# VHH binders against Type II restriction enzyme HgiEI (hgiEIR), part 3

Target 1, 274 residues: Type II restriction enzyme HgiEI (hgiEIR), of Herpetosiphon aurantiacus (Herpetosiphon giganteus) (p25260)
Amino acid sequence: MAINPITRNKIKDYLNSFIQQQLSVYRERSLREFQDVDSYLPSLSKDGDLKPFHASLIPASIMRLNRFERSLSTGLGSTFEECTRLIALDHHAVALRNYDIQAALDQAQWAAIDQLISIIDRGLKHQTPSLNQMLEQIQSIPLTGILETHIVRADLYIQRHDGSELFFEIKSPKPNKGQCLEVMQRLLRIYTIKQQSAVPVKAFYAMAYNPWGISRASYRSSNTKKYTDFSNAVVIGQEFWSLIGEPSTYTELLEIYHEVGLAKSAEITQKLLQ
Short names: E, the ipSAE of ESMFold2; O, the ipSAE of OpenDDE; V2, 0.75 times the mean of E and O plus 0.25 times the DockQ between their complexes.

## First folded at step 1 (VHH)

Design h5 (framework vhh_8h5u_2)
Fold by ESMFold2-Fast, scan of step 1:
Structure h5 (fold): chain B 274 residues (1-274), chain A 125 residues (1-125)
Amino acid sequence: as target 1 above (274 residues)
Amino acid sequence: EVQVVESGGGLVQPGGSLRLSCAASGFTFSYDEYAMGWYRQAPGNQHERVAIISSGGSTNYPDSVKGRFTISRDNAKNTGYLQMNSLKSEDTAVYYCAKGPSYDWETGSYDFDYWGQGTQVTVSS
């Protein structure tokens, strides 16, 4: 039991609140942006989200369902961050979401990070980025003696019982190139800030699940493999959740999401079809 | 109400500088799930990305402006900035501040969910 009954109930309460928030947003948008259920085109949108040709071809109910799905997808990342925090508190000494690190580093080291990301952006032939090689370059760069202070945020911070530190960027399992570069830059910044740490430090691109299957070997994102250090930077599904808790954490958590979904099914259906 | 309002545009000679501001209400630029971006559109062109800054402060620029433009934010004032140096005639465009990206976990796509009304930058001959 990687997720004890108290933590399980906290996760269920959080997910119930999340679903209620999503339904509330849906209700408010439906009342504000749709005049009636027979309208093929809303006449007003504050945010410029009118799609007149889509609305002309398909029923308003389908447009509303599409908006709900997109809102849900955006919000799921926050649920993963909160669930990791709650579970990690049962297994580790410290777990914090949206953890800010303020650090002063030599100007040349910040510039080196940006340069290395630019090199990845331009592409590598038959090679993938290497965190160890990039960090060695950053550490060996001639220093200017001028310090710059930057704030770097991690989605999740964990301190283990032995004092070692884990940092996570919890992002899409199907990233585009830009997302890969953003995460790699964040990992390089975290590692460089922590270069003189007395305890082991690891920073990861964390993916809550694998869209291609249950094993690492099934993972197929070309962008991830080309623009990240896949072997050292990326942890997927069971790998990620095992770092947060135990090997069974992923399947136990998925069961909790499923249980909440079943309990909320009738309410969701009623609200979306009304 | 979530909104962004741009200011600081105007007429400038080639080689000159301008600083654009993006004032936000209803959200903060430091919130973890949001980034702020600057985009531009010139007549006859599609809109193009000029700069992105994440909630954690990571920045990204296309080659056309890298080294000339700098994106930044002031969390205390809830305001984003675009410092534009060494302006060229091809930088003439309406500049937009956008809140986003909103990330779709299923499709891996970014959508900016809030856009400002734009501010005109003209680099004169």
Scores: ipSAE 0.000, ipTM 0.162, lowest interface PAE 17.6, mean pLDDT 79

Design h6 (framework vhh_8h5u_2)
Fold by ESMFold2-Fast, scan of step 1:
Structure h6 (fold): chain B 274 residues (1-274), chain A 125 residues (1-125)
Amino acid sequence: as target 1 above (274 residues)
Amino acid sequence: EVQVVESGGGLVQPGGSLRLSCAASGGSISSGDYYMGWYRQAPGNQHERVAIIYSGGSTNYPDSVKGRFTISRDNAKNTGYLQMNSLKSEDTAVYYCAAEYYDSSGEYKVTFDYWGQGTQVTVSS
């Protein structure tokens, strides 16, 4: 088994705590916001989130469920980060979440990274982004001789037993354009910082699952294919979890989530539907 | 665009206390959709996280500062704080505030990372 019993129990404990926190947040925020229409209609929203016709037409409980689902979806990303760290510790020398790299690069290199992302943003004509080509361009630019220090974060850092390094940005499997550009910028920054590394370095856009099916071939996000180096930068579902552990890690992790879900089912239902 | 500015650093004796402040402008860190953290960097070392506060108000600390440091926020002032007690010489570092906003478009977060320029904390006799 890719996930040993001790790590399995740690993941179960973490997910139990995650569910309890999600339910607590739901009670404090969603119940306050969507208690009844008489309280809702005179309320204020700085961000323009008021839906007075929805609130008038549909029960508050349904609006609260929609809010819970959005909160859960956002929170699941953090569970993937923690699960990857716990599993990776059983397979690799080092695993750290929210890993910060402080780096001094020539001002021209920081500018070149931003400029290349702007070019992708404007749209490439019958070309997809190439990570290797962009990195070669960054390396070849005329330098100013002026160094500028920045902090670059990776969602997950792994050091393998041979010393090689893996960096992951763990984001939506159905990204919008902005998400794709953010990840590509992070990967270019990491690779440029690590350009003279004595050990092999790889940085990835990691997706916890594939919304279109099990295999890479089924993946259908036009944004991902248009705005990322899909072949070299993106790892999806089993591909990603295999780098963290072993080929069976993905299916074993889903079984753990399902087991927690079954155990929490009655509590979740009772708290959300009241 | 969001800017963050740290203040409250200084020289303090071992066992003393300091409170660092992180003021945000150009956007609200008091929104329920943000994470905020404090990081430090000692000379010659990489940055390390010393405190984080999640959008739900939960906090997390590494063992090196747990029980001694407390992170909080004042929603009305759009300001975060790090209360540092029982300071040790090992706490000497430049302290940075970072704000992460989560845009929930799609199924995962999109993070916007905003970093201040740092404030020096020196713990010595």
Scores: ipSAE 0.000, ipTM 0.117, lowest interface PAE 18.8, mean pLDDT 80

Design o1 (framework vhh_7ocj_1)
Fold by ESMFold2-Fast, scan of step 1:
Structure o1 (fold): chain B 274 residues (1-274), chain A 125 residues (1-125)
Amino acid sequence: as target 1 above (274 residues)
Amino acid sequence: QVQLVESGGGLVQAGGSLRLSCAASGSIFSDYAMGWYRQAPGKQRELVAAITSGGSTRYGDFVKGRFTISRGNAKNTVYLQMNSLSVEDTAVYYCAAEVEYDWGSGSYTVTYDYWGQGTQVTVSS
């Protein structure tokens, strides 16, 4: 199996804690914000989250459910990062979240990365971004001899048993343009920092699942296909989780989430629908 | 989870033919790249043939033109048709599976994660 019993129990415990935290936050915020329209309309919000027209049209219970779903969706990203780290430790030599790389590169190379991203932002006519072509341009640029130090962070770092390195930016499977550009810039920075590496290095835009279906061929995000090197930079669902563990990792992880969901079902229903 | 079960091995005369089958159970077969490896006595395991989920094939130079790999996605089975067998083809043949990745210019890695138990092929003179 891809997820051994010890790691499986750690993931279950983590997800149980995650659900409890989400329910606690939901209860606290619901009591504060969405009691009734007469109390809601004259209220103040430090976060700028008042929706007076929505509150007037939509029952408070529905407003609370929509807010919960949004909070859950945001929080699930953090669960993917932690589950990835726990699983990777069973399959690889090193696995670290929020990994910082400090590197000094010629100022011309940093500028070249930013310029290439600006070109993608303005729109490539008749082509999509190519990671290999962009890296070749960065490597061939005339150097100034002046070094600049930058810190580049990856969401997840893995060192495999053979010493090769994997870097991941774990982001939404339905990104907007800005998110695509941010990831591509991060990947170019990582690759350029590692251009003289003695071991193989790969950096990816990682998506925990495919919103359009199980296979890569079903994926339909126009932003991803237009603003990233889809073939070389993006790993989706089972592709991503297979790099972390084994081909069965995605299926086994969904089974763990489902088991936790079934165990928590009555509590979730009572707290959200009452 | 994925389990691989090989069949079709046996004894055959030089110049004869055999067809090996590998049935996959468990996880999603249609997204897997499949391969056949062999190991002769005293030698390291070597790649015989591989087929991607999309149907692209690769062969070892020593079997090119004689062996054909194919897949039956409806049956979750991969096949190796072996023709014009020689005594040098005598080995234990292993089925292997890995999820395929579309990395543009080709896979950055082609390592197989699941292995069958192997099936013996013996070619007599």
Scores: ipSAE 0.000, ipTM 0.091, lowest interface PAE 20.8, mean pLDDT 80

Design o2 (framework vhh_7ocj_1)
Fold by ESMFold2-Fast, scan of step 1:
Structure o2 (fold): chain B 274 residues (1-274), chain A 123 residues (1-123)
Amino acid sequence: as target 1 above (274 residues)
Amino acid sequence: QVQLVESGGGLVQAGGSLRLSCAASGFTFSSYAMGWYRQAPGKQRELVAAIYSGGSTRYGDFVKGRFTISRGNAKNTVYLQMNSLSVEDTAVYYCAADTYLGDWSSEEEYDYWGQGTQVTVSS
């Protein structure tokens, strides 16, 4: 088993607490109900959450359910971060979240990275970005002899037992353009500072699941395919979780989520159908 | 009545430290995510740090490594330890409580907000 019983129980406890938190305040989140125009007009909101046209068209119960689902979706992202941390600690020599590398590179190499990202931002109608081609260009650029020190962050750093290093930027499986460009820039920076590494180094855009299906072939985000090196930079679902743990980690993790969901099913249904 | 009361703000020299506290009442504190936002003059409000009911944390990129968020469920209080302060950290800091934590820079959907506490970092 990829996820040992101790870590499995920690994940279950975390998910039970997560669901309890989501449900405990469901009814406390009030949307101003629309009875009629005259009763609604005096409504005030400290936080600017009045939506008069939504409230007039859509029943308050539907709006509350939509808010619950959005809250759940945001919270699930946080559960992926915690599960990654817990699982990685059991499988690797080193596993660190929010890992900062302080590195000095020639100023021409920092500039080259930024220029290549600018080119992708302009739009490559005939090509997709190639990580290997960009790295070759950066490493071949004439050096000025002037070093600049920058701090480069990775969401997750893993050092395997053989000394090899993995870096991950863990982001949405449906990124906007800016997120794609930010990740590609970070990957280029990591690879460039590690260009003389004595051990293998890999850096990835990591996605916890594939919104279009289980297989890589089903993935359809236009932003990801246009603004990243999809083939070499992106790891999706089972691919990602296999690097964190073992080949079965993704399916074992889904089973844990499912077990928690089944145990909480009656409570969830009853509170949402109030 | 729900109340979030911030304290610990003030004037500090660059390179110094401050500890902000937010005392919460009127809701089941342990069930809520707690966050700190800041707003500088002429700028939009931005996420500084958040802590979920289970203890997981999230930080804005500009404060990672310098600030630490923590919570004391027994005391219904959330804290922000601010180290290595710079002039750019000058802002009004707001405590917020919610079950929904939007995108990294989102402030929408927080259920409750405090009154804010001023932090001023001098050169």
Scores: ipSAE 0.000, ipTM 0.105, lowest interface PAE 20.6, mean pLDDT 81

Design o3 (framework vhh_7ocj_1; at its last look DockQ between E and O 0.01; V2 from the best seeds 0.00; counts 0 for: pae E 21.8 > 2, placed apart)
Fold by OpenDDE, look of step 3:
Structure o3 (fold): chain B 274 residues (1-274), chain A 125 residues (1-125)
Amino acid sequence: as target 1 above (274 residues)
Amino acid sequence: QVQLVESGGGLVQAGGSLRLSCAASGRTFSDYAMGWYRQAPGKQRELVAAITSGGDTRYGDFVKGRFTISRGNAKNTVYLQMNSLSVEDTAVYYCAAGYDEFYSGTYSPEEYDYWGQGTQVTVSS
């Protein structure tokens, strides 16, 4: 078993708490119902959430349900991070979320990273450079001698027992262009910061799952493939969880999610129908 | 109750600068992205700048390095330093907060859960 019983229970407790939090937030959110045009149209909203056409056409219960589902889905990313941390602690020496790396680099190096990202953003007619190519470019930049200190945050930091370090940006498996660029920028920053370190470092865009299938080959996000170093900088599903723990980690974790989901199903349904 | 309150708007001459502030209350926003949007009369609301919980920033195409978004120490405040303002920047500027983008987009208005009332920015020629 890749996930020991203690860690399994911790994950369950965390997921239960997560669901309860989502349910509580759902209860606190108000939804203006559409009764008629005369009452709805003149309404004011502090939050700018009036949707006259949506509310007029879609039952309020469905709109509430959609809001809940969207919130939960958005929040799932954080659960992946926490679960990853918990599991990683069973297999590695250190696992930390929201890990800040403070470093001083030459101003030219920071600028070079931003320039590379800008170039990618403008849409290269050719393939996006690999991380290694970009890093080589950064290394070749003449230094100004002016140091700038910045903090770079990684979603997850792992220190292996052998002293090697892993950095993960846990993000959507279907990122938009902006997300890709942000992650790539972080990866470049991390690698540049760690360039002088003798410690082996790897940094990845990590996806908790593949929406198209289990295999990497089935993955079809055009943004990811265009705006990331897909081959070297991205780990997907089984690949990611295997790095965190063992080959069975992915399936075992899904089973835990499923158990919690089943246990909470009745409560969620009841509250959503109210 | 969650509130976002904008301040710092006003009248400024072209080429001038303004600093907008947004104070969030009613909950912790450390794990939220915060952003600034603007809406000019007759135009759609558009992204000015956004900052994730991790500190990553994104700017609208029209910003071109003129604006800078930053978070306060408590991470419940967000600032927008606007330099080299032009008449085209005249709009109501809104502060927004929402979960960081994971599946759809941090920079789409519909992804934000909370909005301020807006502050008017007017740039005169």
Scores: ipSAE 0.006, ipTM 0.231, lowest interface PAE 12.1, mean pLDDT 88
Fold by ESMFold2-Fast, scan of step 1:
Structure o3 (fold): chain B 274 residues (1-274), chain A 125 residues (1-125)
Amino acid sequence: as target 1 above (274 residues)
Amino acid sequence: QVQLVESGGGLVQAGGSLRLSCAASGRTFSDYAMGWYRQAPGKQRELVAAITSGGDTRYGDFVKGRFTISRGNAKNTVYLQMNSLSVEDTAVYYCAAGYDEFYSGTYSPEEYDYWGQGTQVTVSS
């Protein structure tokens, strides 16, 4: 069992609290009803949540359900981060969220990283990004001898029992171009900082699941494939969770989410329909 | 590197107004979720306002109705309009950027990838 009973119960407790928090927020944040134009026009919102054209076209009940789903989707990302922390602590020597690396590199290497990302942003002709080729270019650049200190953050840092290090940027499985470029820049910075490491280092774009299916082969995001080194930089679903724990971690985690969902089903349905 | 530069801070009398600006240098500004945070001396950094890439906004309870966050993607700038300022609003105001809103990236300080150097706002009685 990749997720031991103590950690399993911690995840269940966290998810139960998460669902209760989501339902409480849903009740507190009511959508403005659209009865008619004259009654709606004077409406005010402290949070800027008036959507007059949505409200006029779509029944309020449907908009409330959509709002809940969007809020839940946003919150689920945070649950993945907490689950990675809890599970990784049971499997690795070190597991830290929001890990900062303070490092001094030659100013020419920082500039080279930015230049390479700018090239990807402008579009590679007949080619996708290659981490290995970019790192070779950064390593070969003429040095100025002037060091600049930067802080580089990873969403998750793991040190395995053999001393090897893993770094993760945990992002949407359907990223936009900007997110792809940000992750690639972060990975290049981490690898360049660690270029003299005595232990193996890997840095990844991590996705909690694959929206197109369980298999890597089913993945279809054009942005990911165009703007990242998909083969070497990206770990998806079971691939990611296997690095955090064991090969069965993904399916075990889904079973925990499902168990919580079943237990909360009646309450969720009742609250959302009222 | 993504760089954030805050401006518009300064001294203001209670009841007055200030407009803070944060200019972002980056390849995909329009894709970033942005936020404003503040930190008073000896206190923790707290959320003032956040805006997603799609324009949805969120505010800290202490500023609702008084402050407004907005973005100008054409100018690579996010703004914080601060009205009805109080002595309790005195703090260093920080601009934050990055992080996917799918992963709840617009409300917790530790979730942002990039931070500005901060701009001081002082409200006199």
Scores: ipSAE 0.000, ipTM 0.154, lowest interface PAE 17.9, mean pLDDT 82
Fold by ESMFold2, look of step 3:
Structure o3 (fold): chain B 274 residues (1-274), chain A 125 residues (1-125)
Amino acid sequence: as target 1 above (274 residues)
Amino acid sequence: QVQLVESGGGLVQAGGSLRLSCAASGRTFSDYAMGWYRQAPGKQRELVAAITSGGDTRYGDFVKGRFTISRGNAKNTVYLQMNSLSVEDTAVYYCAAGYDEFYSGTYSPEEYDYWGQGTQVTVSS
């Protein structure tokens, strides 16, 4: 069993709290319902939630469901981050979320990273260079001798028992272009900061699941393939969860989410569909 | 994840018909693209027919309207109706399943995750 009973209970408690928080937020923010044009057009929303064309065409119950699903989806990423931390603590020496790396690099190195990202952004090459190609280029630049200090954040940091280090950006499996560029910049920064490390270092774009299927071969995001080094920078689904725990971790975690969802199903139905 | 079992093969006279079936077990069948491939001795495995989860079909050029692929999602089964068979159709026929968001347009064997053990089709003159 990759997820021991104590950790399983911690995950269940966390997910139950997450769902309760989502239901509480949903109840506290009323949806503006469309009754007629003259009553809807003067409406105000502090949160920018008005959707007059959606509200006029779509039943209010459907709009409520859609609002809840969008709120849930916004928060799910944090659940993946916390579940990885809880599981990783049982399998590795250190596991930390929101890990800040304060580091000084030569200003030419920071600039070289930004230039590489700009080249990818502007489409100046037929293909995005591999991580190794980009890191070799950064390492070859003439240094100015002037250091700049920046803070670089990793969503998750793991130190394995052998001392090797893993860094993860845990993000959507369907990124837009900007998200791809931000992750690549962060990975390049982490590798450059760690270039003198005596222990092995890996940094990844981690995707909690593959929306196209179970195997890497099924993955189809054009943004990811165009704007990242997919082969070397990305770990997805089974690959990611196996690094965090064991080969069965992915399946075991999905079962826990499902158990929590089943236990909450009546409350969710009552609050959203009634 | 998915197990595939072919049936319906055998010996048939030229001009005859066979109906192959592939029963799938495991995860949700309706999400997968299904395909039939064949391999004669000494030849490469080649596409016979493929069907997406939405029911769109594709056929190998040699089929020339003689074969029809269909799926029964309620029975987790894909079918290949083979009419007007000739000696050149003699081969082992394999069922395959994979996720159906392929954009290559080839439906190559490398794009399928699961394969059956195959069923022999022999056409006599």
Scores: ipSAE 0.000, ipTM 0.085, lowest interface PAE 21.8, mean pLDDT 83
ESMFold2 (binder alone), look of step 3: mean pLDDT 79; pTM 0.813

Design o4 (framework vhh_7ocj_1)
Fold by ESMFold2-Fast, scan of step 1:
Structure o4 (fold): chain B 274 residues (1-274), chain A 125 residues (1-125)
Amino acid sequence: as target 1 above (274 residues)
Amino acid sequence: QVQLVESGGGLVQAGGSLRLSCAASGSIFSINAMGWYRQAPGKQRELVAAIDSGGSTRYGDFVKGRFTISRGNAKNTVYLQMNSLSVEDTAVYYCATEYTIDYSTGEYEFTYDYWGQGTQVTVSS
């Protein structure tokens, strides 16, 4: 198996803890029932959970399930980040989450990155963004000789056994324009910081799954295709997980999630459907 | 949507110890990583220590072996234990955090970086 038994058990333990925390948060953040207007009006909420018009129209049970699903969905992002770290440690020399690079670049290069993102924001005529072309432009800019130090963060950093480096921005598979531009800016910053690297460097927009199907060809986000270098910058679902581990990593990971889900099914149902 | 409040700063003699606390309000699952940065007079802001949602830690080279970052059981508070303090550790210390995002729904999402107001640490000779 691509995911060894020790790592598999770590992921299972992590997901079991995740589910327990989700159920605990759900219980602590329970919604107020709307029985009548007079009894509801004096209600107070420290977390701003009062939705009087929803509560008056929709049964509390449905609203509680909807809130649980939103919280679970947010938490799943954290599980993907932790799973990438755990799996990557079995396949690579170094794997670190939230990796900060503190680097000094000429102020003209920082400005050039921002200008290129502004150009993409205003729309390219008959072209999509190209990482290679943008990086060539940044490297050719006249330097001022004045250095500025910035901190640039990658969601995941991997150093392979040959010393080559991989950086990942792990974000939504259905980004809006702003998110696409934010990722492209981060990739340009990472590449520019690493322009004199003695080892190969690659930086990616990583998506944990493809909402349109298993294959790259099925992917349909117009924002991603218009505002990123789709061919060179983006890795989706099985592509991403294969890069972290092996070709079967994605399907093996789904099986682990499913196994935890089956084991927790009765508890989840009992806690949520009272 | 995370509020960060730092505490535990103050005046200490060289060789002494301090423990900083950062209390975060908001969703535990929206907090991807928390860390401490510092800015000394006339210097750039620099990373001191960071801890992610999985418990992995990272330290600045100037504090390795002397400082320890940890998370409370409630996971809404992080601590920075500072030992063997020197005059060079004098700085304003900032707590910072970032959101994780929802990968399951595919709807619009965005990442935030949140910073606390800072707490002063002064180490006397």
Scores: ipSAE 0.000, ipTM 0.116, lowest interface PAE 18.4, mean pLDDT 80

